# VH-VL binders against q8ixk2r445to577, part 327

Target 1, 133 residues: q8ixk2r445to577
Amino acid sequence: FFGMLQNKGLTDYCFDYNPPDENQIVGHQVILYLCHGMGQNQFFEYTSQKEIRYNTHQPEGCIAVEAGMDTLIMHLCEETAPENQKFILQEDGSLFHEQSKKCVQAARKESSDSFVPLLRDCTNSDHQKWFFK

## First folded at step 16 (VH-VL)

Design G42 (framework fv_recaticimab)
Fold by ESMFold2-Fast, scan of step 16:
Structure G42 (fold): chain C 133 residues (1-133), chain A 120 residues (1-120), chain B 112 residues (1-112)
Amino acid sequence: as target 1 above (133 residues)
Amino acid sequence: QVQLVQSGAEVKKPGASVKVSCKASGYTFTDYYMHWVRQAPGQGLEWMGYISPNTGNAKYHQNFQDRVTMTRDTSISTAYMELSRLRSDDTAVYYCARVRYSGTYPFDYWGQGTTVTVSS
Amino acid sequence: DIVMSQSPSSLSASVGDRVTITCQSSQSVLYNYNNKNYLAWYQQKPGKSPKLLIYWASTRESGVPDRFSGSGSGTDFTLTISSLQPEDFATYYCQQFYSFKTFGQGTKLEIK
């Protein structure tokens, strides 16, 4: 699976990575933004190694969750995926982060009209259901 | 045995377009990104961009983004680089080179190069 | 772009000499999570494609003679040829692969 990674509950929003400097992609938070259908900063690939890869950089970016955090942060992909970069995309569309045992949820950023993906306890909410478009 | 075989030399007039092919063999085509690098006569290496053969997603260097298109055909394990609105300073040898999927490894195999001459 | 600067642009040497080529990047190419420098060295002979010699700053590619060695970290890197052989006269390029790909301008190694 690859393309724009869209939320079922927050219907017009896609995973988006917009770092301040395209030559320094490590350490910034992945956001949600209106799906534009053009790929670019919204183009992701789910791999057989359970990674969510940001295809619009070389080396590829790999979404990670650092210990004790609930935010999705961009790291560089490695030959062997670290545990903090592994997500199970289930048939129901849930995106389960194996290391933390939590699910990725579309959430409103505090004190803002912007949205971000965050780790939350797994529920049957449409805000935790994702699909590639 | 891994091979990247490129199409033959081209002579073009200013304003024309050129499309160079790079046929891969000896490995799984979709497991490696394909990058394009050019070298003007007597000059150094200049990175142009890449394509993911698996996804079809491409990213170009800003110097080329308005004139270059990179595509691939997975059924024949071939990548293409098309450069439009050619100028005399586009005269160069154009190389394809593969990069391991994650990008953790540099260019381990290169095509033989395609000479493109742009002259009036 | 991450800018790569090589020195010297050219040098003349004799067979058996120890040769050193340096490369500097405009920003660090060290990835702190795996402690690897995303820097490579290539050899190019006239009319031929570049050939990978060294990656991760100091790891020699399979089949590359042990007289070739790389060192350095962060922004400053060196390629050393410990005992120059006739087949080593070529142009050498450093390349960062930490963010996209950029090359140094090249160092032409000529017979003295």
Scores: ipSAE 0.761, ipTM 0.901, lowest interface PAE 1.0, mean pLDDT 92

Design G43 (framework fv_recaticimab)
Fold by ESMFold2-Fast, scan of step 16:
Structure G43 (fold): chain C 133 residues (1-133), chain A 120 residues (1-120), chain B 112 residues (1-112)
Amino acid sequence: as target 1 above (133 residues)
Amino acid sequence: QVQLVQSGAEVKKPGASVKVSCKASGYTFTDYYMHWVRQAPGQGLEWMGYISPNTGNIKYHQNFQDRVTMTRDTSISTAYMELSRLRSDDTAVYYCARVRYSGTYPFDYWGQGTTVTVSS
Amino acid sequence: DIVMSQSPSSLSASVGDRVTITCQSSQSVLYNYNNKNYLAWYQQKPGKSPKLLIYWASTRESGVPDRFSGSGSGTDFTLTISSLQPEDFATYYCQQFYSFRTFGQGTKLEIK
């Protein structure tokens, strides 16, 4: 699966990564932004190794969640994916982060009008359902 | 046995376009990114951009972004690099080189190079 | 872009000599999460494409003779050729692959 990774509950929002400097992709937070249909900063690939890859950089970016955190940040992909970069895309569209036992949810960023994906306890909410278009 | 075989030498006039091909064999074409690198006479190596043969996703270096187009045809395991609005300083040897799927590896195999000469 | 600088631009040596080439990056190419340096070395002979020699700063590519060795970390790297052989006269390039790809200007190894 590859393309724009869209939320079922926030129907117009997609995973988005476009850091201030395209040559410095490590350590910034993945956001949700209005789906524009043009790929680029919204183009992701889900791999058989359970990675969510950002293809618009080499080495590819791999979404990760650091221990004790709930935000999704960009790391570099590695030959062998570390546990913090593994997400199970389940049949119902949920993205289950194996290491933390939590699900990726579309949420409003505190004190702002912007949205971000965050780790939350798994529920049957449409805000936790994702699909590639 | 891995091979990347490129198209033959080209001579072009300023303002023309050139399209270089790179045919892969000996491995699964869609498992490796294809990058393009050029080398002007007596100069070093300059990275131009890449394409994912699997997804079709592309990324160009800003110096080439307005003039380069990279494509691929998975049915014949061939990648293409087209450079338009050629200038005399585009005279160079153009190489294709493969990179492991994730991009976490350097260029392990290169094409033999295609000489492009731009002269009036 | 991460800028790569090599020294020297050219070197004269004899068969059997120990040769050292250096490379510096404008910013660190060490990835702190896996402790690997995203730095490679290539050999290029006239009229031929580059050939990968070393990656991860010090890991030798399969089939590359053990007289080739790489060292360094962060921003400063070295390629060493012990007991130089006739087939080693070529131009050598360092390359970072931490953020896209950029190459040093090259070091031409010439026979004395």
Scores: ipSAE 0.767, ipTM 0.903, lowest interface PAE 1.0, mean pLDDT 92

Design G44 (framework fv_recaticimab)
Fold by ESMFold2-Fast, scan of step 16:
Structure G44 (fold): chain C 133 residues (1-133), chain A 120 residues (1-120), chain B 112 residues (1-112)
Amino acid sequence: as target 1 above (133 residues)
Amino acid sequence: QVQLVQSGAEVKKPGASVKVSCKASGYTFTDYYMHWVRQAPGQGLEWMGYISPNTGNVKYHQNFQDRVTMTRDTSISTAYMELSRLRSDDTAVYYCARVRYSGTYPFDYWGQGTTVTVSS
Amino acid sequence: DIVMSQSPSSLSASVGDRVTITCQSSQSVLYNYNNKNYLAWYQQKPGKSPKLLIYWASTRESGVPDRFSGSGSGTDFTLTISSLQPEDFATYYCQQFYSFRTFGQGTKLEIK
């Protein structure tokens, strides 16, 4: 699967990565933003290695969760995916982070009007259901 | 046996467009990104951009993004690079080169190059 | 862009000589999570496409003679040819692949 990665519950929002400097993509948080349908910073690919890749950079960016964190941040993809970059996309649209045993949920950023994907305990909430558009 | 075979030399007038092809064989075309690099006579190598043959997604260097279009045809394992509004300083050898799908590897195979001459 | 600078721009040498070419990047190309330097070296002979020699700063590509070696980390890199052979007279380029792709300006290795 590849395309815009959209939330079922927060229906107008897509995964979005817009780093301050396109030559320094490592370490910034992945956000949710209104789906614009133009690809670019909202274009992602789900791979057979269970990665969520950001195709608008080379080497590709791979979404990761660092130890002790619940935020999704951008790392570089590697030939063999490290465990912190592995997500299982289920038939129901759940995005399960194997290493932490938690699910990706669309959530409001603390003390903010903006939205971000965060790791949370797995539920059947539509805010934890994702699909490629 | 991996091969990238490019189209033949082109002579163009200023203001024209040129479309260079790169036909891949000996591997799964959609598993490797295709990048384009040019080299002006006696000069170094200049990266232009890439295309994912799998997704069709493209990224161009800012120096070319207003004049370049990269496409591919997966049915014939061929990538294309079209450069418009040609100037004399676009005279160069244009290369295609493949990169492992993840982009974490350098250019391991290159096309033989296509010479484009822009003259009046 | 990450700017790559090579030194020298040209070098005259004889068969059997030890040759050293240096390359500097405007910012680090070391990825701290895997400790790999996203730096490659290419050889280009007149009228031919570039050929990959070394990647990850020091890993030799399959089929490349062991007289070629790479070293360095972060922003400073070196390509060494331990005993120059006639077929080694060519232009050598370093390339970063940490963020898109940029090349050094090249080092032309010519016979004395």
Scores: ipSAE 0.781, ipTM 0.908, lowest interface PAE 0.9, mean pLDDT 92

Design G45 (framework fv_recaticimab)
Fold by ESMFold2-Fast, scan of step 16:
Structure G45 (fold): chain C 133 residues (1-133), chain A 120 residues (1-120), chain B 112 residues (1-112)
Amino acid sequence: as target 1 above (133 residues)
Amino acid sequence: QVQLVQSGAEVKKPGASVKVSCKASGYTFTDYYMHWVRQAPGQGLEWMGYISPNTGNPKYHQNFQDRVTMTRDTSISTAYMELSRLRSDDTAVYYCARVRYSGTYPFDYWGQGTTVTVSS
Amino acid sequence: DIVMSQSPSSLSASVGDRVTITCQSSQSVLYNYNNKNYLAWYQQKPGKSPKLLIYWASTRESGVPDRFSGSGSGTDFTLTISSLQPEDFATYYCQQFYSFRTFGQGTKLEIK
């Protein structure tokens, strides 16, 4: 699976990564933004190694969740994927982060009009269901 | 054995387009990104861009993005690089080189190079 | 772009000599999460494509003779050939692969 990674509950929003410097992609938070359908900063690939890859950089970016955190942050993909970069895309559209035992949910950033993907306890909410478009 | 075999030398006039091919064998084509690098006579190596053979998604260096198109055909394990509106300073040897898809890695295998000469 | 600078641009040496080539990046190419430097070295002989020698600054590619070694971290890197052989006369390039790909200008190693 590859393309724009869209939320079922927050239907106009896609995974988006827009780093301040295209030559330094490590360490910034992945956001949700209005789906534009043009790929680029919204183009992701889900791999057989359970990675969510940001395709428009080399080396590829791999979404990670650092210990004790609930935010999704861009790291570099590695030859052997670390556990904090592994997500199970389930048949119902849930993205299950194996290391934390939590699911990726579309959420409003506190005191803000912006949206971000965050780790939350797994529920059957449409805000936790994702698909590639 | 891994091989990247490129198309033969080309001679073009300014303003023309050139399309270079790179045929891969000896490995799973869709598991490795294909990059393009050129080298002008007596000069160093200049990175142009890459394409994912799995997704078809390309990314070009800004110096080339308005003139280059990178594509692939997975049925014949071949990558292509087309450079348009050629100038005399595009005279160079053009190389394809693979990058391990499953992780970060440098160019472990290169094509033999395709000489492109642009002259009036 | 991350700019790569090599020195010297050329050098003359004799078989048996110890040769060092230096490479400097405009930004660190050290990835802090795995502590690896995303830096490679290539050898190019006249009329041939480049050949990978060293990656992650100090790891030798399979089949590369042990007289070739790489060292350094962050922004400063060195390629060393401990005892130069006739087949080692070539141009050497460093390359960062931390953000896209950029190469040093090259060091031409010539027979003295």
Scores: ipSAE 0.731, ipTM 0.891, lowest interface PAE 1.1, mean pLDDT 92

Design G46 (framework fv_recaticimab)
Fold by ESMFold2-Fast, scan of step 16:
Structure G46 (fold): chain C 133 residues (1-133), chain A 120 residues (1-120), chain B 112 residues (1-112)
Amino acid sequence: as target 1 above (133 residues)
Amino acid sequence: QVQLVQSGAEVKKPGASVKVSCKASGYTFTDYYMHWVRQAPGQGLEWMGYISPNTGHAKYHQNFQDRVTMTRDTSISTAYMELSRLRSDDTAVYYCARVRYSGTYPFDYWGQGTTVTVSS
Amino acid sequence: DIVMSQSPSSLSASVGDRVTITCQSSQSVLYNYNNKNYLAWYQQKPGKSPKLLIYWASTRESGVPDRFSGSGSGTDFTLTISSLQPEDFATYYCQQFYSFRTFGQGTKLEIK
């Protein structure tokens, strides 16, 4: 799977990575933004190694979750994926982070009108269901 | 044996377009990104951009993004780089080079190069 | 862009000499999560494509003679040829692959 990674519950929003400097992609938070259908900052690839890759940088970016955190942060992909970069995209569209045993949920960023993906306890909410377009 | 074979030399007039091909063999074409690098006479190496043969996704260096288009044809394991509105300072040898799909490796195999001469 | 600077731009040497070429990046190319430097060295002979010699600052590519070695970390890197052979006269380039790709300006190694 590759393309725009869209939320079923927050229907107009896609995974988006728009770092302030395209030459410094490590360490910034992945956000959700209105799906524009053109790829670019919203183009991701799900791999057989359970990675969510940001293809608009080389080396590719790989979404990771730091220990004790609930935010999705961009790291560089490695030849052998670390455990914190592994997500299981399930048949129902749930995106399960193996190391933390939590699911990715579309959520409003507090004190803001912005949206972000966050790790939350797994539920059957449409805000935890994702698909590639 | 891994091999990248590029199309032959081109002579173009200013304002024309050139399309260089790079045919891959000896490996799974869709498992490696294809990058393009050029070298003007007596000068160093300049990175232009890349394409994923698997997805068709391409990203270009800002210096070229208004004039370059990178494409591929998976049925014949061939990548293309088209540069439009040619200027005399586009005279260079153009190389394709492969990169493991994650980008964690440098350029391990290069094409032989295609000389593009832009003259009036 | 990460700017790469090499020194010297050219040098003359004799067969059997020990040669060192240095490379500096405008920012660190060390990825702290895997402790690898995203730095490579290439050799280019006239009329030929570049050939990969070293990657991750110090790992020799398969088939590259052991007289070639790389060292350094972060922003400062060195390529060493311990006992220069006739086939080693070429231009050498460092390259960062931490953020896209940029090359040093090259170091031309000439016969003295």
Scores: ipSAE 0.787, ipTM 0.913, lowest interface PAE 0.9, mean pLDDT 93

Design G47 (framework fv_recaticimab)
Fold by ESMFold2-Fast, scan of step 16:
Structure G47 (fold): chain C 133 residues (1-133), chain A 120 residues (1-120), chain B 112 residues (1-112)
Amino acid sequence: as target 1 above (133 residues)
Amino acid sequence: QVQLVQSGAEVKKPGASVKVSCKASGYTFTDYYMHWVRQAPGQGLEWMGYISPNTGYAKYHQNFQDRVTMTRDTSISTAYMELSRLRSDDTAVYYCARVRYSGTYPFDYWGQGTTVTVSS
Amino acid sequence: DIVMSQSPSSLSASVGDRVTITCQSSQSVLYNYNNKNYLAWYQQKPGKSPKLLIYWASTRESGVPDRFSGSGSGTDFTLTISSLQPEDFATYYCQQFYSFRTFGQGTKLEIK
């Protein structure tokens, strides 16, 4: 699967990566933004190694979760995917982070009106359901 | 054995377009990115952009983004680079080069190059 | 763009000489999560495509003679040929692959 990674509950919002410096993509938080259909910052690929790749950079970015964190951070993809970069996209649309045993949920950023994907305990909420468009 | 075989030399007039092909063999075409690099006579190497044969997604260097289009045909394991509105300073050897899936590797195999000459 | 500055632009040497080529990046190409420098060296002979010699600053590509060695980290890198052979006369390029791809201007190694 590849394209826009859209939320079922928070309709109209997609995974988006908009780093301040296009030449320094590592360490910035992945956000949710209105789906625009133009590719670029919203074009992601789900791979057989269970990675969510950001195709707009070379080397490709791979979404990761650092120890003790609940935010999704951009890392560089590696030859062999490290465990913190592995997500299982299930048939029901859940996006399960294997290392932490948590699910990706669309949520409001603390003290803000913006939205971000965060790791939360797995539920059947539509805010934890994702699909490629 | 891995091979990248490019199309033959082209002579074009200013304002024309050129489309260079790069046919891959000896590996799974969709498992590697294809990048394009050019070299003007007596000059260094200049990166132009890349395409993912798997997704079809292409990203170009800002100097080329308004004139270049990169595509591929997975049925014949071939990547294409089309450069439009040619100028005399586009005279160069154009190379395709492959990159391993993660993108964290340098160019391990190169095509032989395609000479494009732009003259009036 | 990450700018790569290569020195010297040309040098003359004799067979058996030790040759050193330097490369400097405008920003660090060290990836802190795996501690690797995303820096490569290529050799190009007249009329031929570039050939990969070294990647991750110091890892020699398969089949490359051990007289070729790379060193450095962050922004400053060196390619060394310990005992120059006749087939080594060529142009050498450094390249960063940390953010897209950019090359140094090249160093032409000529027979003295």
Scores: ipSAE 0.740, ipTM 0.896, lowest interface PAE 1.1, mean pLDDT 92

Design G48 (framework fv_recaticimab)
Fold by ESMFold2-Fast, scan of step 16:
Structure G48 (fold): chain C 133 residues (1-133), chain A 120 residues (1-120), chain B 112 residues (1-112)
Amino acid sequence: as target 1 above (133 residues)
Amino acid sequence: QVQLVQSGAEVKKPGASVKVSCKASGYTFTDYYMHWVRQAPGQGLEWMGYISPNTGQAKYHQNFQDRVTMTRDTSISTAYMELSRLRSDDTAVYYCARVRYSGTYPFDYWGQGTTVTVSS
Amino acid sequence: DIVMSQSPSSLSASVGDRVTITCQSSQSVLYNYNNKNYLAWYQQKPGKSPKLLIYWASTRESGVPDRFSGSGSGTDFTLTISSLQPEDFATYYCQQFYSFRTFGQGTKLEIK
C-alpha cells in the first residue's frame, strides 16, 4: 500500500508532512490536511515491516510515537524498524500502534481548528479508520 | 552478483535531450532506490536525484528539477534518467547508484558511468 | 543543502606514508536516536566509478583493507590511510547521507 492515507470519518483529510526545511525532517509533528492528490507531502507507503514511510526524503522518514506521547512525529527509517515506528493496518482500517497498544485517531488539535493524527484508546469510530487512496 | 550496467556514450547538440539507462541484476530491483550522480570533467560528484522503483516516486535536486525526469521499468529491472534542454556544461559522466530501500545506507554499487558530451 | 568541505584539495605522498584527509559538514549528520553518523567515504580512480570505503563514519565496507580507517562525529570527520600502497593513489570523497546526498569537493592523492 502506498498513496494518500485518508481518514474515513474526517473524509477530506489525509496524512500530511511538510517540514519547514526539507533537509531537517526529524522531530516535527505529522498533521492532517485537505487531500490534494499531488503526492510528495501526502505520499506515504505502508511496508511489510509495519512502517508508515515518507518517501519524499532520503533516508526515508518513518512515522514514530515517542514513549509517553500521543503525537505522531517524523523519524528517520532504520534498517530494522524500532518498535515505536510499527503500526498494524488492520482489515477494518484501524492503525494500531503496537508498542503503546493504542489506535491512530483523527483529532482536533487542542485550542485550534487544525487536525492531527493522535494515539487514543481503540474504538470503532470512523475517526480511527484509514485507507490508502 | 549485483551489477548495474549503463547505456553507452552519447554525443548531443545543445537543446537536445538525452536518456541514460541503468539495468540492474543480481538483486530484487524494487527493494532498492536508484540515485543518479554526475561528474563533469575534472570536477567532483554532483547528486541529481532518485527514484523508488517500487512506487515510481522520484525526487530531484532543485538544480535539475525543471529538466530531469527519472523513470523505471520493473519488467526489465531498468532505471532511466532523461535530461532535457542540454547545455555544454551538462557534459559529464552520469552514474546510477543503488541505495538500500529505506535510504539508510550510502551508495554500495555504482554503474560504470555513461559519458554524455554536449557540443555545438 | 548540507554542504560538505574537504581538505586538502590535493596531497602528495610516498608509499608507506600515513595520510589524513578531513571533511566537515555544514550541519550535524549524527542521528541521535541510533547514535550513528550518516557519513561515508569513497575512493575514485581515473576513468572508474567511485568505490565505497567507509560508512557510519568509521565502519569499513567489506573487502576494504584495514589500513583505511574513519573517525569523527557530528560535523568533523577524518579518513586515515595508515601505510599508503601504490593502488591507493586516487581521489577521495566524503558524502553525507543524513539528508539526501551531498559530496565534498574531493581530495586528490598523488605520488611524490
Scores: ipSAE 0.788, ipTM 0.910, lowest interface PAE 0.9, mean pLDDT 92

Design G49 (framework fv_recaticimab)
Fold by ESMFold2-Fast, scan of step 16:
Structure G49 (fold): chain C 133 residues (1-133), chain A 120 residues (1-120), chain B 112 residues (1-112)
Amino acid sequence: as target 1 above (133 residues)
Amino acid sequence: QVQLVQSGAEVKKPGASVKVSCKASGYTFTDYYMHWVRQAPGQGLEWMGYISPNAGNAKYHQNFQDRVTMTRDTSISTAYMELSRLRSDDTAVYYCARVRYSGTYPFDYWGQGTTVTVSS
Amino acid sequence: DIVMSQSPSSLSASVGDRVTITCQSSQSVLYNYNNKNYLAWYQQKPGKSPKLLIYWASTRESGVPDRFSGSGSGTDFTLTISSLQPEDFATYYCQQFYSFRTFGQGTKLEIK
């Protein structure tokens, strides 16, 4: 799967990664923003290694969760995906982060114009359901 | 067994376009990004950009982004690089090179190169 | 862009010599999460495509003779050929793959 990763509960919002400098993609948080349909900063690929890769970027960027954190952060992808970069996209649309045993939820508002995906205990909420468009 | 075979030499006039092909074999074409690198006579290597054969997305170095288009055809495992509005300083050998999709990696296999000469 | 600088631009050597080529990056190519340097070395013979010799600054590519070794970290890197053979006369390039891709200007190794 690849495309824009959209939330079922916040129907107009997509995963978005907008680093200040395209030459330095590591270390910033993934946000949610209004889906624009143009790919680019909202284009992601789900791989057979259970990674969520950013915008076919080179070096390849992979969404990760650092120990003790609930935020999604951009890291560089590795030849063998480390556990903190593995997400299971389940049939019901939930994104399950294997290492933490938590699900990705569209949650707190970062600013007036966006939300932030956070790790939360898994529920059957539409805010925890994702699909590629 | 891995091979990247490029199209033959081209001679073009200034202002023309050139399209170079790179046919892959011996591996799963969609599992590896394809990059393009050029080398002017007697000069060093210059990275131009790349394409994801799986997604079809391409990204170009800023020096080329207004003139270059990278595409692929998965049915024949072939990547293409088209450079438009050619100038005499575009005279170079153009290489395709693959990068592992499983992680960030250097160029492990290269095509043999395509010589493009731009002259009046 | 990360700028790569090589030294020297050219050098002359004899078979059996120890040869050292240096590469410097304008910013660190060490990734702190996996402790790897995103730096590679290539060999290019006249009329041929480049061939990968070393990656992760010091890991030798399969099939590359052990007389080739890489060292360094962060911004300063070295390629060493411990006992030069006739087939080693070529141009050598360093490359960073930490932020897109950029190459050094090359070092031409010539017979003395």
Scores: ipSAE 0.577, ipTM 0.862, lowest interface PAE 2.0, mean pLDDT 90

Design G5 (framework fv_recaticimab)
Fold by ESMFold2-Fast, scan of step 16:
Parts: structure tokens; sequence; C-alpha cells
Structure G5 (fold): chain C 133 residues (1-133), chain A 120 residues (1-120), chain B 112 residues (1-112)
């Protein structure tokens, strides 16, 4: 699976990675933004190693969650995926982060009108359901 | 076993376009990114961009972004690099080179190069 | 762009000499999570494509003679040829692969 990774509940929003400097992609938060259908900052690939890869950089970016955090941040992909970069994309569209035992949910950023993907307790909410376009 | 074979030399006039091909063999074409690098006479190596043969997604260096298009045809394991609105300073040898492991590896195999001469 | 600078631009040497070429990046190419330097060295002979010699700053590519070695970390890197052979006269390039790809301008190794 590859393309724009869209939310079922926030129907117009896609995973988006907009780093301040395209030559320094590590460490910034992944956001949700209006789906534009053009790839670029919204083009991701789900791999057999259970990674969510950002295709518009070399080396590819791999979404990770650091210990004790609930935000998704960009790391560099490695030859063997670290555990903090592994997400199980389930048949119902949920993205399960096995290391933390939580699911990726579309949520409003605190003190902001913007949206971000966050780790939350797993529910059957459409805000936790994702699909590639 | 791994081999990247590029198309032959081209002579073009300023303003024309050139399309260089790179045919891969000896490995699974869609498992490796294909990058393009050029080298002007007597000069160093200049990275132009890459394409994922699996997804078709491509990213170009800003110096080429408005004139270059990278594509691939998975049915014949071939990558293409098209450069338009050619100028005399586009005279160079153009190389394709493969990259494994999602870009975490350097260029381990290179094509033999395609000489493009732009002259009036 | 991460800018790569090589020194010297050219070097004259004799067979049997120890040769060192240096490379500096405008920002660190060390990835802190795996402690690897995303830095490679290539050899290019006239009329031929570049050939990978060393990657991750110090790992020798399969089939590359042990007289070639790489060292350094972060922003400063060195390629050493311990006992120069006739087939080693070529141009050498360093390359970062930490963010896209950029090359040093090359060091031409010539017969003295």
Amino acid sequence: as target 1 above (133 residues)
Amino acid sequence: QVQLVQSGAEVKKPGASVKVSCKASGYTFTDYYMHWVRQAPGQGLEWMGYISPNTGNAKYHQNFQDRVTMTRDTSISTAYMELSRLRSDDTAVYYCARVGYSGTYPFDYWGQGTTVTVSS
Amino acid sequence: DIVMSQSPSSLSASVGDRVTITCQSSQSVLYNYNNKNYLAWYQQKPGKSPKLLIYWASTRESGVPDRFSGSGSGTDFTLTISSLQPEDFATYYCQQFYSFRTFGQGTKLEIK
C-alpha cells in the first residue's frame, strides 16, 4: 500500500509531513492536513516490515513514536526496522503501534485549530481508521 | 549479475529535449531506487534526483525540478530521465545508479553513462 | 544542500606511497539513533563510471583491496591508501547520503 494516507473520520485529512528544512527531516511531528492528491508531503508507503515510510526523501523517513510520547515523529528508515517504527495496519483500517499497545487517532492539536495523528487507547472510532488513496 | 545498461550517446541542439534510458537486470527492479547523476566534462558529480520503481514517486534536485522528468516501465525493468529545454551547459555524461534499503545505502551499481552533447 | 568539500583538488604521488584525501561536510552526517555516518567514497577512472569503495565512513565494499581505508565521524572524513598501486591513479569522490546525495568536487590522484 502506498499513496495518501487518509482518515475515515476526518474525511478530508491526510498524513502530511512538512519539515522546516527538507534537508533535516528527523525529529519533527507528523501532522494532518487537507488532502491535495499531489503526493509530495502526503505520499507514504506501508511496508512488509510494518513501517509507514515518507517517500519524498532519501534516505526515506520512517514514522516513529519515542518512549513515553503520544506524538508521531519522523526518523530515518534503517535496514532493519526498530520496534518504535512498527505499526500494524489491520483489516479494519486501524494502525496499531505494538510497542506502546495504542492506536493512531486523528486529533486536534492542543491550543490549536490544526490536526495531528496521536497515539490513543484503541477504540472502534472512525478517527482511528486509515486508508490509502 | 547486476547490470544497468544505458542508451547511446546523443547530440542535441539548444532548446531540444533528451530522454535517456537505463535498463536493469540481475535483480528485482522494484526493490531498488534509481537515481540520476551527471558529470560535465572535467567536472565533478552532480545529483539530479531519483524515482521509486515500485511507487513511481520521484523527487528532483531544485536545479533540475522545472526541466527534468523521471519515469519507469516495470514491464521492461527500465528507468528514464528526460531533460528539456537543453542548454550548452547540459553537456555531460548522465549516469543512472541504484540504491537499496530505502536509501540507507550508497550507489552500489552504476550504468555505463550516456554522453549528451548540446551544441549549435 | 549539504555541501561536501574535498582536499586537495589534486595530488601527485608515486607507487608505494601512503596517500590521504580529506572530506568535510557542511553539517553532521552522523545519525544519532544508529551511530552511523552516512558517508561514502568512490573511485572513478577516465571514461568509466564511479565505483563504490567505502560506505558508512569506514566499511569497505566487497572486493575492494584492504589498502583502502576510511575514517572520521560527523563532519570530517579521510580516505587512506596505505601503499599506492599503479591501478589506483584515478579521481576520488566523497559523498553524503544522510539527506539526498551530494558529492565533493573530487581529488585527482596523478603519477609524480
Scores: ipSAE 0.781, ipTM 0.913, lowest interface PAE 0.9, mean pLDDT 93

